# Designs tried in a protein design chat: VH-VL binders against Small ribosomal subunit protein mS42. Part 16

Target 1, 220 residues: Small ribosomal subunit protein mS42, of Schizosaccharomyces pombe (o74379)
Amino acid sequence: MSFQQRFARALDVGYKNFLSKDAVRNIFAYDNHLRGLVQKECKIHQTPYRVPSDLMVQSASDPARANLFNYSSQLVNHDFFFSGLISPERPSADADLGAINLKPGIDASFGSFGELKSQMVDVGNSVFGDGWLWLVYSPEKSLFSLLCTYNASNAFLWGTGFPKFRTNAIVPLLCVNLWQYAYLDDYGLNGKKMYITKWWDMINWTVVNNRFQATRIESL
Short names: E, the ipSAE of ESMFold2; O, the ipSAE of OpenDDE; V2, 0.75 times the mean of E and O plus 0.25 times the DockQ between their complexes.

## First folded at step 11 (VH-VL; framework fv_ebrasodebart)

Design q2 (from m3 with light chain A95Y; at its last look DockQ between E and O 0.04; V2 from the best seeds 0.00; counts 0 for: pae O 13.4 > 2, placed apart)
Fold by OpenDDE, look of step 11:
Structure q2 (fold): chain C 220 residues (1-220), chain A 123 residues (1-123), chain B 108 residues (1-108)
Amino acid sequence: as target 1 above (220 residues)
Amino acid sequence: QIQLVQSGAEVKKPGASVKVSCKASGYTFTYYAISWVRQAPGQGLEWMGWISAYNGNTNYAQKLQGRVTMTTDTSTSTAYMELRSLRSDDTAVYYCARGPRYYDFWTGYFDVWGQGTLVTVSS
Amino acid sequence: QAVLTQPPSVSVSPGQTASITCSGDKLGDKYAYWYQQKPGQSPVLVMYQDSKRPSGIPERFSASNSGNTATLTISGTQAMDEADYYCQAWDSSDYHVVFGGGTKLTVL
């Protein structure tokens, strides 16, 4: 199933044991709102509309286009987040854990997938405010690490890991949305930890593996 | 087919209230907002406000705040617009229209309209 | 609320191009919509999000929105296009709707 198909389906059925359809629709509503805002900013700055990733890169170094950057960046983050999830109708299966190509690095970096999960849950839960928690890979170090970004900032720009401008410093592999709108509907104000815990079961490790493999190929 | 069917014409005295209904069919009622627009005889369109059938949120035109109340009944897929303290200048055809989906609220077009309800305010 | 200004009337000969303008402060920063209304009928959406055409609307209808002006263009105008046309703005920040005063298009 394509990413677009998964998104469309998620609007109808949600993510079982993770996000209700209403919660998903709420997130998508925000996403659509951001898209509208991007359109407006493009008009204001007389910038032709492009895909959010291009707009993000284009506006990143211009303080006058800070809004365009933030809106575009958040859209990129949303896409990255959702594209890293399994199909909405797929049961959460631990079977996807431990993609063969990821395992050596994860073990070396965190000790185990279980430890990685524990750390992501704990770190994510400890984050105050809106932001994103990322699993990133350093080709130079051949190690995985966690990175937290705030608001609409992202790991792509941090490590210049965006495909068009990749420097191989840091490559994002997955992220979890820590904005309150992402989890309040289903989990409430005190449900952040549970939210992240459930999110873990929804990770599409095939996608993560592909992202990782792509990085390795480029680094060779 | 997707359609909005409004209640019949009303004749009211100044100071009275009128409540117009708009019954929706052919689509998922709770997913869309309903907007109300009126048109005085020989005049243009005037936006009155909208209500989300999903969460009940309302947004009224400033001019009508305090006099207008919009509601929805999801069990019957019906929207209602009540206008109070009627004046002669409230004489108009009142339209309900399907607004944006609750998850597309950045898009503010009205793609389906009711047939209109004439409300006449006369002494 | 923002005010949208339209010319009260526009006349065009059959086959010619009609242009109806809608002016408002920073209208180009918002989405513009257009509606057609014939006598005794409900309005019909003819353009949405500045320049998008709903299904069923002829291709001769087009629109643009930049600066402070939105424009509805009808190429090859036909007698059936005679109607009142209303522009509408949508502000996603406060979710307010504003209509223009309307333009009567006469096909001579």
Scores: ipSAE 0.000, ipTM 0.510, lowest interface PAE 13.4, mean pLDDT 88
Fold by ESMFold2, look of step 11:
Structure q2 (fold): chain C 220 residues (1-220), chain A 123 residues (1-123), chain B 108 residues (1-108)
Amino acid sequence: as target 1 above (220 residues)
Amino acid sequence: QIQLVQSGAEVKKPGASVKVSCKASGYTFTYYAISWVRQAPGQGLEWMGWISAYNGNTNYAQKLQGRVTMTTDTSTSTAYMELRSLRSDDTAVYYCARGPRYYDFWTGYFDVWGQGTLVTVSS
Amino acid sequence: QAVLTQPPSVSVSPGQTASITCSGDKLGDKYAYWYQQKPGQSPVLVMYQDSKRPSGIPERFSASNSGNTATLTISGTQAMDEADYYCQAWDSSDYHVVFGGGTKLTVL
């Protein structure tokens, strides 16, 4: 299924207590516009069309294709953001089980889930402009941390040697969209703190835990 | 316990097609790709390609482009590899292996391997 | 596409150190991975991301990767280490995985 088909219920009814259906529709209209811009950039640069994640990687170190990177990276970020939310089709207690499994690591890294929430709200509201706030995990350090990326940048390609070396010192687990278009319609310019606070209640911690478990390596 | 279980051995004539299945269990299938690797008798490992269950993307080895199709069925946690227009030099053990992951889709290493499927192509 | 070159065979005496090389252009700029395959078995990951060892792999296995060469080192080599060994890297220009040709390790 297409991105819009995967979120048809959210487009129909929104996310209760978080985003109205009109706000969701506006974000998805922008997503669709970005998809058109990606196709245009591919034609301009004679780059064969591929999924946004491939285009993001292929363009990351090429200044001539900076627009292609920005548009494709933002599409990847949109998918990651919405895929991390509790679905309006299936609200469930499954998110609580993910949080229980993550608790030892979150406690070790932040002190508590309450402290993590406080830091995400405070950092997201006060320290940067348009961009994304991420929960990330370092397998080397066995620690969770927060990362802010500006504009269309992302946590997937973050690390030593970017753009020269494509290394992954951190693994993205969760993000929140802090661009004004994400919260302006429902929360206004001064409502960013409330937007992040309401977003926190919509996190699908089962998804976050499954993403975390993918950092494991097998010895066979 | 994480497992990849493949379909049984097959004997084919030149010009036919073969489709090998790889059923995954013990992990969240949608956050990984499945890679396919073959090994001719007495020879080394040859990477064939992968398909991501996360985003549906495929990457095929250039040598096999046009002859191979990889698919997944997320409802059954199963990956498939179909090789068409078989020749005698396609005789090999075909392995599926887990990787890459949703966060490092541009690089991969394969931590869990299936048991292998012998495909014999003989005239 | 990139090529990874390994010696076809390496022989060592029990208790000695075995060294298996994998050569490729600018291989040190990429992560290298190593697999062990015993007769009739599937490959097993023994080293990843240049020098990291999966849980359950003996400490006598180590690896390095710099310049054009990755090296798998087995200290205190035992008869059970006799196997085929493959290096692997990713070719960023084509987004394709590349294996070396393999090295048969014999313990005499």
Scores: ipSAE 0.506, ipTM 0.786, lowest interface PAE 2.1, mean pLDDT 87
ESMFold2 (binder alone), look of step 11: mean pLDDT 91; pTM 0.938

Design q3 (from m3 with heavy chain S52N; at its last look DockQ between E and O 0.04; V2 from the best seeds 0.00; counts 0 for: pae O 12.1 > 2, placed apart)
Fold by OpenDDE, look of step 11:
Structure q3 (fold): chain C 220 residues (1-220), chain A 123 residues (1-123), chain B 108 residues (1-108)
Amino acid sequence: as target 1 above (220 residues)
Amino acid sequence: QIQLVQSGAEVKKPGASVKVSCKASGYTFTYYAISWVRQAPGQGLEWMGWINAYNGNTNYAQKLQGRVTMTTDTSTSTAYMELRSLRSDDTAVYYCARGPRYYDFWTGYFDVWGQGTLVTVSS
Amino acid sequence: QAVLTQPPSVSVSPGQTASITCSGDKLGDKYAYWYQQKPGQSPVLVMYQDSKRPSGIPERFSASNSGNTATLTISGTQAMDEADYYCQAWDSSDAHVVFGGGTKLTVL
């Protein structure tokens, strides 16, 4: 099943043991709202409407286009989040946990996948406010790490080294949405930790593994 | 000052492999991806794929999946494109180009091009 | 996969305005890029991000992109502008690059 098909299916059935269909619909309603806001900002700034990724790049260095950047970036983050999930009909399972190509690096960086999970749950739960928690890879260091971004900021831009903030290049591999709208419907105000815990079981580690492998130089 | 210099023309038999090199100079090699584009005689431009020179991330055209491998050597600022299982319709001028900026994998343009490498596949 | 369609050829008299179109589904929602290629030479970027002109490209070159069509416009066309022109865009779904079929511009 393609991502597009899963996306459509999720609106009908939700993600079993993770997000109800109503929660999913609410999230995607917000996504559509963001798209509308992007269009509005494009008109304000006399900028042709573009796909979110293009607009994000275009507006990233312009303080006057902060809203355009935020809305576009949030859409990119949303897509990355959902594209990293297993099929909506798939029950919660850790069958894909411990992808073989990720294991050495995860062990080296966190000790184990279990430790990684524990850290992501704890760090995510400790985040105050809206944001995203990322698992990122540093090709230079050959290490995995957690990165928390606030609001609509993302790990992709950290890797590009904006002129004002050149950071070490990182590659995002997965993320979890820590915005309240993402978990309030099903988990409530005090359910953030459980939300992240359940999210872990919904990670498509094949996708994560492919993302990781794409960063590796293959030997001929 | 900024330039891409490609290896010389190649003549190959069907079924063989060819590896074209592209040496970059005048800029920070790892800040840009290298894209490969080919052009059959009298035909248009065909995108083959790109490689991020920093992390080795690649993206290949679907048509060439399994037959093409792109690599980089940061120590020499050189990109390589290998095409395997050559056939007559692979005859083309192959271009390397400075592709999108670092991690601009959804956007970008090719502002610097190599001089092209003619690869002829004939029995 | 995204397809970009260009007219195979466009003819214009010297001093007149040439327009080359590039059509694609929702192309206006993406950035369009344009390349000039003269015989025996490598392509040259002439427009990027719909309407931006690289340094060294004459001001007579302009471009727009809306709806499903990107357009390269050359005002006051000169003999030296005779070349093949290619539009280019990204497929956002898979980060693939797509080129148009190319347009041969003849200056009569």
Scores: ipSAE 0.000, ipTM 0.516, lowest interface PAE 12.1, mean pLDDT 87
Fold by ESMFold2, look of step 11:
Structure q3 (fold): chain C 220 residues (1-220), chain A 123 residues (1-123), chain B 108 residues (1-108)
Amino acid sequence: as target 1 above (220 residues)
Amino acid sequence: QIQLVQSGAEVKKPGASVKVSCKASGYTFTYYAISWVRQAPGQGLEWMGWINAYNGNTNYAQKLQGRVTMTTDTSTSTAYMELRSLRSDDTAVYYCARGPRYYDFWTGYFDVWGQGTLVTVSS
Amino acid sequence: QAVLTQPPSVSVSPGQTASITCSGDKLGDKYAYWYQQKPGQSPVLVMYQDSKRPSGIPERFSASNSGNTATLTISGTQAMDEADYYCQAWDSSDAHVVFGGGTKLTVL
């Protein structure tokens, strides 16, 4: 199933109190445009077309393929962002249980969910330019923290095992899209703070908790 | 208990297709990749490709491009591998394996394996 | 396309230390993984990310990866360790998983 097929209801009705259907359709149209640009870049560099996550990793250390990285990374970020939202396809029935399970770690790292919200809103609004704000977890430090990435950069390659020994591993759990195309139509240039505040209410904490549980070493 | 349980052995003629299923249990299916690996009789392991169980994104081994399709059904936590235009040298045991987590899918390793499905291609 | 080369066989006496090598161009810049496969069974992960051991694997299994060579080491080798062993790495150049050819470990 395509990215647009997975979010057909959101394309039809938007995200109540967060993003209008027209804003969602504009973001997904841009996503589709980026997929075309990825194919064009693959031709230019004689790189066989692959899924965006593979192309992102393949091009990350190659300055000659910077466009391919930027476009494929943005596609990965879009998927992560929308997949973390409460939606008609993913209702919030167990979202409170996810937050309950995360609470001890969030409290230890930030003091409370309320303080986490305040920090995400303040830090996100203070980011000048386009980028992404992430909630990440460091298995080494056993701490949650916030990370800002500029432009199409992302937390998947920041502090994970890539490159092998150059960064501490961090695990992205949640992100919000801070590019103007995400909020300009519904919130305006001066509405970034409100956009992040409304986004907070759309977080699917069951999804975030499931992402966190994937960081645990499971028995073999 | 984390398990991958595969469909049973199959015998096929050259030119046919085969579809092997892999049912996952005991973990969050959508946040791991499923990889497919085959092993011809008396030979080593050959990676076929992987699928991201969440969004259906796939990456296939270059040798198999155009002949293989990998899919998932998230409602049943089941992955599928279909190999078309079978040849006698496709005779192998086909394994599914749990691949990398969503945040390290480029450093892939396979920590849980299915029991294997023997596919025999003969006239 | 990357190639991982393993010796076809290694023989040891019970109680000896077995070493199985895996050679590849700049393999030490990648994570190496090791799998054990007994006849008629599925592969089992025995070492990951160069030198880490999954919880169910005996402490006599260890591994390293440096330069062009990864090495799986089994100390105090037992009859139950007789199996085929495969190394594995990720080839980022074309986003493919690569396995070594396998090494048959015989315990005489």
Scores: ipSAE 0.013, ipTM 0.574, lowest interface PAE 7.1, mean pLDDT 85
ESMFold2 (binder alone), look of step 11: mean pLDDT 90; pTM 0.931

Design q4 (from m3 with heavy chain D104E; at its last read DockQ between E and O 0.39; V2 from the best seeds 0.64)
Fold by OpenDDE, fold request of step 24:
Structure q4 (fold): chain C 220 residues (1-220), chain A 123 residues (1-123), chain B 108 residues (1-108)
Amino acid sequence: as target 1 above (220 residues)
Amino acid sequence: QIQLVQSGAEVKKPGASVKVSCKASGYTFTYYAISWVRQAPGQGLEWMGWISAYNGNTNYAQKLQGRVTMTTDTSTSTAYMELRSLRSDDTAVYYCARGPRYYEFWTGYFDVWGQGTLVTVSS
Amino acid sequence: QAVLTQPPSVSVSPGQTASITCSGDKLGDKYAYWYQQKPGQSPVLVMYQDSKRPSGIPERFSASNSGNTATLTISGTQAMDEADYYCQAWDSSDAHVVFGGGTKLTVL
C-alpha cells in the first residue's frame, strides 16, 4: 500500500482541528513531487528504484547523491509524521491515554506530559528555518529527549559512524514537521506555535507507546 | 512466547501460484519487518525479500522481482508471500522470519523463524 | 552484489574449538550475523551484530568480524553443535540481504 493510499482519508477530509484538507493535499502534492524527484535521481545515478528508506540509507554516505538522500529522507519523515497522528476524524487525544509504558520515562525525563508538551511547543517554535522536531529514546541511557534536525535530515540516521559504528544511537518515537509548507496554509507566518500546539492534540500516543515497546524485545 | 506459525505444505504445477501465510504472536506485529527466506533441497539459505508491517514497504530480491508479492494483515498479525509463475527450481522450504524493527531498517537480521513451508513444484 | 564465502565443511573433535569463517569484501564494515540449522529444523540466530549473543545461546559461542572476515568460534564443541552454520550480512549498496553458502560442522 502506497503512502497516499494509507492516508487516503486525510486527503478527503483533512485532520479535524489541525490541518484542513487543502493543507493536507498541499503536503501530499509535495510528497508526490519528491517521489518524482527521487525517481529522476535514481536514473541519474543508475540506482534501481527502491522504497525511500532504502534509498536514503544507500545515499547517506555519498556526497554526490545528496539530492537523492534529501528527497528520500524527506519522504521517510513525511511517512513517520503522518503515521503518528490519530484518525483524521478524531477531534483530539489525551497524552496520558495509551501511553502507559511511556509515563515513567517521560516523567523522569521531562517531569510530565504537560512539561513535554510545553518544551516541544517552545523548542519547535524557536527553530529557525525548515526542519523536524523529534521525541527520541536512548536505549542505552534509558532516557527520552528532544532532537531537532534541519532540512530533510532525520533521527533515524542520527549519530556518527552510521551504520555499524554508530554512536549515540537513538530511536525516533514521534516527530512534527517544521517546514513552512506544513503549517502556512492553515496557520500563516505567525502561526507556527499554534500549529505545534494543535499537532500535540493529534498525536496517537498508542502508536508512540507501541514504538517505544518495540525497543524492548525479548528475543535478543 | 514470540513465534511465527506458517501455513501447511503446498504442491503446485508449473506456472501456478502459491501463497504462504505466516501468523505472528507474542509481540507487537506492526513495528517489525517480516522476511522470507527459502531453501531448496540440500541447498543453502536464499533471501527472498522483506516487508515492513509498519508502513508496508517492501524489498524483494532482484531475481524474484515481478514474481513475488509480500503483504501483511495487521488485524490478524499475519504476513503473506505469494510467488507466481512457479517452476521446478522454486521447490523449496519457505521460511518467514521476524526482521528488524521500524527504526533499524538498514539492518537485515532474523531473530525468530517460522517452522517452514514446503512448496513442491512438479508436473 | 556482495558475496559471502564459507568453507563447505569443518570437522572438530568433541571438546575442541571449532572455527567457521565467512569472507566478503569489506565485511568488517558491516554487521555479521550467524545462524545454526540442524537437519529438518528452522535456522536459529546464534550471533548478531558481529559478536553479540542472543539470550539462550551458550557462552561457548562467540564471534568476531574484522577486515574481510567474520569468524564464528565454538569452544568446547559438543555433539549437539553439529549443524549447518550460515553467516549473513546486509549490503547497503544494493539493499539486499546476503547469506553465505553455509558450513557443515561435523563433530567427530
Scores: ipSAE 0.853, ipTM 0.922, lowest interface PAE 0.6, mean pLDDT 94
Fold by ESMFold2, look of step 11:
Structure q4 (fold): chain C 220 residues (1-220), chain A 123 residues (1-123), chain B 108 residues (1-108)
Amino acid sequence: as target 1 above (220 residues)
Amino acid sequence: QIQLVQSGAEVKKPGASVKVSCKASGYTFTYYAISWVRQAPGQGLEWMGWISAYNGNTNYAQKLQGRVTMTTDTSTSTAYMELRSLRSDDTAVYYCARGPRYYEFWTGYFDVWGQGTLVTVSS
Amino acid sequence: QAVLTQPPSVSVSPGQTASITCSGDKLGDKYAYWYQQKPGQSPVLVMYQDSKRPSGIPERFSASNSGNTATLTISGTQAMDEADYYCQAWDSSDAHVVFGGGTKLTVL
C-alpha cells in the first residue's frame, strides 16, 4: 500500500486531540511534493528511482546529491513519525501493552516514563529551527537516549557505522516532527510545547516496542 | 517461538521453475527482510538476495538477476522465492533467513533460519 | 566486488584453541558475522558485529575484526564444535551480502 492509502483515515478525520484533518492533509501534500522532487533529482543524477530509504542511503555523504538526500530522508522521517502514532482506526488500548514491555529499559535509562516525557517536551521545545526529536536505542550499550537532528537529517544514519563510519550505532524507535509545518496550523508558532505534549499522548507504544524487539538477537 | 518454516522438497526438470515458501511466526513480519541462501551439495553458502517486508525493496545477487523473483504476503507472514529456467547446477538446499531489520541499510545479519528446502533438478 | 577468504579446513585437538580467519579488503571497516553449520542442519549465528556473542552461545566462542582480517576463536574446543564455519559481511554500497567460502573445523 501507498503512504496515502496506509493513512487514509487520518487524512479523513485527523488525530483527535492532536492534529486536525486539515493539518494532516497539509503535511501529506508536502510529502507528495517531496516525492515529485525526488523523481526530478533522480533524473538529474541518472539514479534509478527506488524507495525513499534506498535513495537516502545511496545519496548520503554525497554533496553533489544533497537535495536527493534531504528530500528522501524527510520522506523516511514522515513515514516513521506517522507510523508511530495511534491510528484513528485503532484505539489506544493496544498501545499500553508495549509500554509495559518497555518499562524496565525506560526506567533504567530515564528513571520513568514521566521523566522521559518531561525530557522530550523540554528538549523538543528548546530546539531552535526545524528538525526532529528521536527516542533511540543502543544495542551495544543497552541504553535508550534522546537525539535531536536538524532539518532533514535523521537517526537512521546518525553514527551507526554507515559505510566507512562504523564507530557509533543507535537505532531509532520513535520520532516527533518539529518542523513548523507540523504544528503551525493547529498550534501556531508559539504552540510548540503544547504540540509536543499532545503528541506524547498519541504515541503507539506497541509500535515502539515492536521496533525495539527488532533490535533483539535470537539464538537457540 | 520465532520460526521460519519452509515448503517441502521439490524435484524439477531443467527449464522449469520452482517457488519455495517461508512462513514466519512469533514476530512482527513487517519489521524485517527475508534473505534467501542456497547451498549446493558439498558446497558453501551462496547468498541469493533478500526482500524487505518493511519497504518492499528487493536485492538480488548479480549472478541470479533476471532468473529470481522474491515476494511476500503480509496477510500470511510468508515470503516466496521463485527461481526460473532451472539448470542442473541449481540443485541445492534453499534456506530462508530473517534479516535485515527495518533500520539496517548498510550492515545486517541473519539470526533465524528456516529448515531448508531441497530442490533437485534432474532429467 | 568484495571477496571473503577462509582456510578450507582447520584441525585442533580437544581442549585446545581453534582459530578460523576470514580475510577481505578493508574488512575491519565493516562488521563481521559468523555462522556455524553442522551436517544436515541449518546455519546458526554464533558471533555478530565483530565480537558480540548471541545469548545461548558458549563463552568459549569469541571473535575480532581489524585491518583486513576477522578471526573466530574457540577456546577449550569440544567435539560438539566440529562443524563448518562461515564468515559474512555486508557490501553497503549495493546492499549485498558476502559469505566466506567456509572452514571445516575438525576436532581430533
Scores: ipSAE 0.640, ipTM 0.817, lowest interface PAE 1.4, mean pLDDT 88
ESMFold2 (binder alone), look of step 11: mean pLDDT 90; pTM 0.930
OpenDDE, look of step 11: ipSAE 0.706; ipTM 0.875
ESMFold2, look of step 13: ipSAE 0.393; ipTM 0.718
ESMFold2 (binder alone), look of step 13: mean pLDDT 90; pTM 0.928
OpenDDE, look of step 13: ipSAE 0.715; ipTM 0.888
ESMFold2, fold request of step 24: ipSAE 0.590, 0.256, 0.616; ipTM 0.812, 0.689, 0.821
ESMFold2 (binder alone), fold request of step 24: mean pLDDT 91, 90, 91; pTM 0.935, 0.932, 0.935
OpenDDE, fold request of step 24: ipSAE 0.819, 0.670; ipTM 0.905, 0.865
ESMFold2, last read: ipSAE 0.613, 0.418, 0.492; ipTM 0.827, 0.751, 0.787
ESMFold2 (binder alone), last read: mean pLDDT 91, 91, 91; pTM 0.936, 0.935, 0.934
OpenDDE, last read: ipSAE 0.261, 0.833, 0.792; ipTM 0.750, 0.914, 0.899

